# VH-VL binders against q8ixk2r445to577: the designs that were tried, part 53

Target 1, 133 residues: q8ixk2r445to577
Amino acid sequence: FFGMLQNKGLTDYCFDYNPPDENQIVGHQVILYLCHGMGQNQFFEYTSQKEIRYNTHQPEGCIAVEAGMDTLIMHLCEETAPENQKFILQEDGSLFHEQSKKCVQAARKESSDSFVPLLRDCTNSDHQKWFFK

## First folded at step 18 (VH-VL)

Design f1
Fold by ESMFold2, fold request of step 19:
Structure f1 (fold): chain C 133 residues (1-133), chain A 120 residues (1-120), chain B 107 residues (1-107)
Amino acid sequence: as target 1 above (133 residues)
Amino acid sequence: EVTLKESGPALVKPTQTLTLTCTFSGFSLSTFGMGVGWIRQPPGKALEWLAHIYWEDEKYYNPSLKNRLTISKDTSKNQVVLTMTNMDPVDTATYYCAHKLYPGRAFDIWGQGTMVTVSS
Amino acid sequence: DIQMTQSPSSLSASVGDRVTITCLASQRIYTYLAWYQQKPGKAPKLLIYGASRLQSGVPSRFSGSGSGTDYTLTISSLQPEDFATYYCQQHNSYPWTFGGGTKVEIK
């Protein structure tokens, strides 16, 4: 799949990556922002290796979750996808992080007026359901 | 249909504590994404943000009024309460409460405002 | 604190004029910016959120643009009901801050 990754329960918000230095794409958190489709910030690819790729730059970025954390952070993609970069987009729209056994959910970032995708215990909430548009 | 209305005293003496209540309808502050903020405007001057409370019960305050502000909600009464201690004549302003749909959005619906005068 | 410098502080214009108002943020605010209109004796009214998104019920002659630190509100053809004071507001970082306002007056 390729496009804007949108939350079912939080309409008009899309995965967004806007690093302060576009030449340094590693280490920043993915956010949820108003869907607009302008520029390169909201286009992601879900690959056959179960990666969520931010592919508008070289080298390409892949969304990862670091050990013990619940935040989605940009890492460099690798030839073989590491386990912390694998997400299963299920038929019901849930986005499951296999290594942690948790689901991606829309939530407010602490000390911020921004939504972010975070790992949470899996539920049937529409805030844990995602689709490409 | 979302509405908000501010209530409280029109006149407060210096050093007293101001308590303002925002009573609203058409939404619940327990609903995912909802928030209510307080903003004031001294006569003839710009708007100043005071405080905000999210549905999670997380609260944020303007540090320029350091430790003078407390915001709270009563979801059963559809109310948000702002308390401001040690009032001073410079705090004379119109005080507004306003609705905010979702983080990342803006104050889309405002109360009519209540004028608070601080004088001896 | 993020300072919002709004320009001009006032302007005079005629019905039908194109009006632009700018806000300069002291730091990058990532389009967490809103524009409000305020008429005398009334509460502010939201015009634009997310720097460029038109609020429901706001006439299409209003538009917003900008990124980084530089943001603009445009009224493409000024109407009699548009004579008001306009404020920008950032909500990227606490405390949330407003610009000083731009009063749009009848020429």
Scores: ipSAE 0.685, ipTM 0.895, lowest interface PAE 1.2, mean pLDDT 92
Fold by OpenDDE, look of step 20:
Formats: C-alpha cells, structure tokens, sequence
Structure f1 (fold): chain C 133 residues (1-133), chain A 120 residues (1-120), chain B 107 residues (1-107)
C-alpha cells in the first residue's frame, strides 16, 4: 500500500511530514495535515517489513516510536526493520504498533493548532482507523 | 447550520470586568476537533485574537492580555464565556466569537460581533 | 510572536483588474495561513484556509498561494462586491496573529 495515509474519523486529514531542513529528514515528528494529493510530504508506503516508509527522499525514512514516547518520529530505514518501526495495518483499518501494543490515533498536538498521530490504547474509534488513498 | 451570537454589555466602565457570552448552534463543543475563539477589532483597526477553547477544554490566550482573560465553556448550554478584567478605554472594540471546525483549519463561521465601549 | 506584514495597506483598482495582496510572516508558518474578507459593519468572512484551500461557497476568482514565510491572495478579476478589507492570519503558533489588513477601494 502507498499514497496518502488518511484518517477515517477526520475529514480530509493525512499523514504529513515536512522537516525544517530537507538535508536532515530524521528526528522530527510526523503530523496530520490537510490532504493535498501532491505527493512528497504526504506520500507514504506500507512495506512488507511492516514499515511506514517515507521514500520521497534518499536515504529513506521510516516512522518509529522512541522509548517512552507516544509520538511518531522519522528515523532512517534499516535493512532489517527494527522493532520500534513495525506497524500492522489491520483489516479493520487500525494501525497497530507491535512493540508498544498501542494503536495510532488522531489527536490534537499539544500546544499547537494541529492534529498528530499518537499512540493510544486500542479502541473502535474511527479516529484510530486509517486507509491509503 | 452553524451560527454564533455574542451577548453582553455594550457599555463598561474603566476597571470593571467584561463578561461576554457566545451562544452557538449547529455544533457541540463535546465533538472531537471543535473549537471556539474570540477575536476583537477596535474601530477602524485590525483584528486581534484573544483566546481559544477546544473541545477537550484546553485553553489558549493572547499573552498580551493573558492575565486579564478567562475563557470557559458550558457544553450543555452551547455557550462559551469570555471574561476580561480591568477594562480600559483602549479595549473599546467589536468582539467576535467564531467557530473552528478542526485544528489546522481557520475560523469559518463568525458571530455578527458585539460592540463594547469602555467609558467613564 | 509571529508578525504578519501585509502589503499593501490599501490599493485602488477597477472592476476586472487582477489584484494581489501579500502577507509576510516573521517566521515559517507552514501554510497555517488563512485569508478573510471584511466589509464595513460586518464580520470577517473566510476565503482561504491552509494557504491555498478555497472555502466552500467562495468564488473561484479568489486564490491563495505561498509557503514558508511568503503568502499571496489573488483576485483574478475584481468584481463590484470584492471591494472590502482583506486580512491574513497565521495559526501556526500561539498567539495567533493577523496582518494589518488591505483595503481594496474603487479607483
């Protein structure tokens, strides 16, 4: 699966990554923003290694969850996907993070007028449902 | 249809506290993503953001006025209240409340505004 | 605070003219930028959100563009009902701030 990763519970919000420096793409938080369909910042791929890969840049980035955190941070992809980069996009649309055993949920970013994907206990909320478009 | 309407005194004396109420319909502040903000505009001047409250009761204030402002919501009444202490003639302005669908969006629907004059 | 420098403060134009208004942010605001139209005695009306998204019901002659710190509102062909004051607003960071406004007057 590839393309825009859109939330089902929100109207027209997609995974978005726009680092301040295009030459340093790792270490920043993935956010949710209005879907624009222009690729680049909103183009992601779900790989056979269970990665959410940001491959519009070389080297390629992969979404990771750092220890003790509930945010999605861009790391470099590795030949073998590390445990903190493994997600399961389930049949019901939920995006499950294997290591934390939590689900990715759309939520407001703290101290910001923006949505972000955060790890939360898994529920049946549409705000935890995602699809590629 | 979303509508908002501001209510409160048209005249306030200096040092008094202004209390404005925004009564809205067509949405609920218990709904995920919803927000209501207050914006004011002195006569012939630009717009100034005052405060914002989100559905989860998170509040933000203009730091230039933060110590004077309090924003709160009553979800059961579909109301948002703004209080502003120690009013001064410089605070004379039209005060608006406005709806914001989601974080990342803009104020898409506004009340008609209420003129507040601060004078002795 | 993020300063929004809007230019020009006023302009005179004729019906049919192409009108361009610029908003410069003191720092990057990542398209968290809206444009409003305000007529005398009326509340502001949302025209553009997300820097380039046309609000529902707004005529297609209005368009927004820009990124980083520089943003532009364009009216491709000015209509009689478009004479008004226009404001930009950033909501990338608190406090949210507005531009100083641009009054579009009849030439």
Amino acid sequence: as target 1 above (133 residues)
Amino acid sequence: EVTLKESGPALVKPTQTLTLTCTFSGFSLSTFGMGVGWIRQPPGKALEWLAHIYWEDEKYYNPSLKNRLTISKDTSKNQVVLTMTNMDPVDTATYYCAHKLYPGRAFDIWGQGTMVTVSS
Amino acid sequence: DIQMTQSPSSLSASVGDRVTITCLASQRIYTYLAWYQQKPGKAPKLLIYGASRLQSGVPSRFSGSGSGTDYTLTISSLQPEDFATYYCQQHNSYPWTFGGGTKVEIK
Scores: ipSAE 0.877, ipTM 0.949, lowest interface PAE 0.6, mean pLDDT 96
Fold by ESMFold2, fold request of step 22:
Structure f1 (fold): chain C 133 residues (1-133), chain A 120 residues (1-120), chain B 107 residues (1-107)
Amino acid sequence: as target 1 above (133 residues)
Amino acid sequence: EVTLKESGPALVKPTQTLTLTCTFSGFSLSTFGMGVGWIRQPPGKALEWLAHIYWEDEKYYNPSLKNRLTISKDTSKNQVVLTMTNMDPVDTATYYCAHKLYPGRAFDIWGQGTMVTVSS
Amino acid sequence: DIQMTQSPSSLSASVGDRVTITCLASQRIYTYLAWYQQKPGKAPKLLIYGASRLQSGVPSRFSGSGSGTDYTLTISSLQPEDFATYYCQQHNSYPWTFGGGTKVEIK
């Protein structure tokens, strides 16, 4: 899949990556923002290696969750996907993180007026359902 | 459909505590994404944000007011309450409560406002 | 605190004119910006959110643009009912802050 990764439970909110320094894309948190499709901030690819890849930028970024964390952050992609970068996009729309055994959910970022995707215990909530547009 | 209304005293004396109630309908503050804020406007002056409460019961305050503010919600009564201690004549303003649909959105529905005058 | 510097403080224009109002933020606000219209004796009314998204029920002659620290509200063809004061507001960082306002008068 390739496109804007939209949340089912939030009207018109998509994965968005807008790091403070466009030349240093690693280590910053992915957010959810109003879907607009402009620039390169909201285009992601779901790969055969189960990566969520930010590949409209060079070097390519892959979404990761570090051990013990619940935040989705940008790492550099590797030729073979590391375990912490593997997600299963299921038929019901849930986005399962294999290493942590948790699902990606829309949530408010602490001390911020932003939504972010965070890992949570898997539920059937529409806030844990995602699709490409 | 969504409406908000501010209620409270129109006149307070310096040093008194102001309590304002925002009563709303057409939404619940227990619903995911919802928030209510308080904003004031002195006569002829710009708008000033005071406080915000999210559906999570997370609260944020304008630090310029030195912890004089307390915001709380009663979801069963569809109310948000703002308390402001140690009122001063400079706090004379119209006070608004306003609805905010989601983080990242804006104040889309406002109450009519209530004028609060602080004088001896 | 993020300071919002709004300009001009006031302007006078004719019906049909293109009017622009600007807000300069003291820090990058990542399009967490709204525009409000306020008429005398009334509460503010939301016009634009997300820097460029038109609120439902707002006439299409209103538009917003900008990024980084510089943001603009445009009225493409000024109408008599657009006589009001306009405010920008950032909500990227607490405390949320408003611009000082722009009073628009119809000639």
Scores: ipSAE 0.712, ipTM 0.901, lowest interface PAE 1.1, mean pLDDT 92
Fold by OpenDDE, look of step 18:
Structure f1 (fold): chain C 133 residues (1-133), chain A 120 residues (1-120), chain B 107 residues (1-107)
Amino acid sequence: as target 1 above (133 residues)
Amino acid sequence: EVTLKESGPALVKPTQTLTLTCTFSGFSLSTFGMGVGWIRQPPGKALEWLAHIYWEDEKYYNPSLKNRLTISKDTSKNQVVLTMTNMDPVDTATYYCAHKLYPGRAFDIWGQGTMVTVSS
Amino acid sequence: DIQMTQSPSSLSASVGDRVTITCLASQRIYTYLAWYQQKPGKAPKLLIYGASRLQSGVPSRFSGSGSGTDYTLTISSLQPEDFATYYCQQHNSYPWTFGGGTKVEIK
């Protein structure tokens, strides 16, 4: 699966990654923003290694969850996907993080007028449902 | 259909406290993502953002007026209240409340505004 | 605070003219930028959100563009009902701030 990763519960919000420096793509938080379909910062790929890959830049980035955190941060992809970069996009649309055993949920970003994907306890909320478009 | 309407006194004396109520319909502040903001506009001047409240009761204020402003919501009444203390003639303006669908979106629906004059 | 500088503060134009209004932010606002139209005695009306997204019901002659700190509202062919004051607004960072406005007057 590839393309825009859109939330089911929100109207027209997609995964978005826009690092301040195009030459330094790692270390920043993935956010949600209005779906625009122009590729680049909203183009993601779900791979056979269970990665959510940001491959519009070289080297390629992969979404990871750092220890003790509930935010999605961009890391470099590795030959073998590390445990903190493994997600299961389930048939019901839930995006499950294997290591934390939590689900990715759309939530408001503190001190910001924006949404972000955060790890939360898994529920049946549409705000935890995602699909590629 | 989303609608908002501001209510409160048209005249306030200096040093008094202004209390404005925004009564809305067509949405609920218990709904995920919803927000209501207050914006004012002095006669013939530009718009100024005052405060915003989200569905989870998170509040933000303009720092220039932060110590004077309080925003609150009553979800059961579909109301948002703004209080502003120590009013001054410089605070004379039309006060608007406005709907915001989601974080990241703009104020898409506005009340008609209520003119507040501060004068002795 | 993020300052929004609109230019010009006013302009005169004729029906059919192409009108361009610029909004410059004092720092990056990442397309968290909206454009509003306001007519005398009326509340502002949302035209564009997300810097370039046309609000439902707004004529296609209105368009928004820009990124970083530089944003533009364009009216491709000015209509009689378009004479009004226009405002940009950023909501990337608190406090949210508006531009000074641009009054579009009939020539």
Scores: ipSAE 0.839, ipTM 0.939, lowest interface PAE 0.6, mean pLDDT 96
Fold by ESMFold2, look of step 20:
Structure f1 (fold): chain C 133 residues (1-133), chain A 120 residues (1-120), chain B 107 residues (1-107)
Amino acid sequence: as target 1 above (133 residues)
Amino acid sequence: EVTLKESGPALVKPTQTLTLTCTFSGFSLSTFGMGVGWIRQPPGKALEWLAHIYWEDEKYYNPSLKNRLTISKDTSKNQVVLTMTNMDPVDTATYYCAHKLYPGRAFDIWGQGTMVTVSS
Amino acid sequence: DIQMTQSPSSLSASVGDRVTITCLASQRIYTYLAWYQQKPGKAPKLLIYGASRLQSGVPSRFSGSGSGTDYTLTISSLQPEDFATYYCQQHNSYPWTFGGGTKVEIK
């Protein structure tokens, strides 16, 4: 799959990556922002290795969750996807992180006026459901 | 239709505590994404953000007011309350409450405002 | 705190003119930027959110643009009803802050 990764519960919010320094794409948090489909910030690829790739930028980034954390952070992609970069997009729209056994949910970023995707215990909430457009 | 209305005293003496109530309809602060903020405007001057409360009951304040502010909600009454201690004549302003749909959006619907004068 | 420097502080223009108003943020605000119109005696009205997204019911002659620290509001063809004061606001970082305002007078 390739396109904008939208939240079902919010409908107008998409995965978005806009690092503060264009020369340092690693280590910053993925956010949810108003879907617009223009420029490079909102296009992601879901790969056969179960990666969520930010590949409209070079070098390519892959979404990861660091050990013990619940935030989705940009790492460089690797030839073989590390376990912390593997997500299962289920038929029902849930986005499951294999290593942590948790689901990606829309949430407000602490101390911020931003939505972000975070890992949470899996539920049937529409805020845990995602689709490509 | 979302509406908000500010209520409270029009005149407050210096050192007194101001309590303003925002009564709203057309949304609930228990609904995912919702928020209400308070903004003031001295006569002829620019707007100043005071405080915000989210559906999670998380609260944020303008630090320039040095802990004089408290914001709270009563979801069952569709009300948000702002308390501001130790009022001073420089706090004379129109006070607004405003609705915000979702983090990342803006203040899309405002109350009409209530003028508060601080004088002896 | 993120300071929003709005310019000009006032301007006078004729009906039909193209008007631009600028806001400069002291730090990057990642398009968490809104524009409001305020007429005398009235509450502010949201025009633009997300730096460039037109609020429902706002005439299409209003547009917003910008990224990083530099943002603009444009009125493509000024109308008599556009006499007002305009404010930008950032909500990227607490405290949320407004620009000083731009008073637009129709000649």
Scores: ipSAE 0.670, ipTM 0.882, lowest interface PAE 1.2, mean pLDDT 92

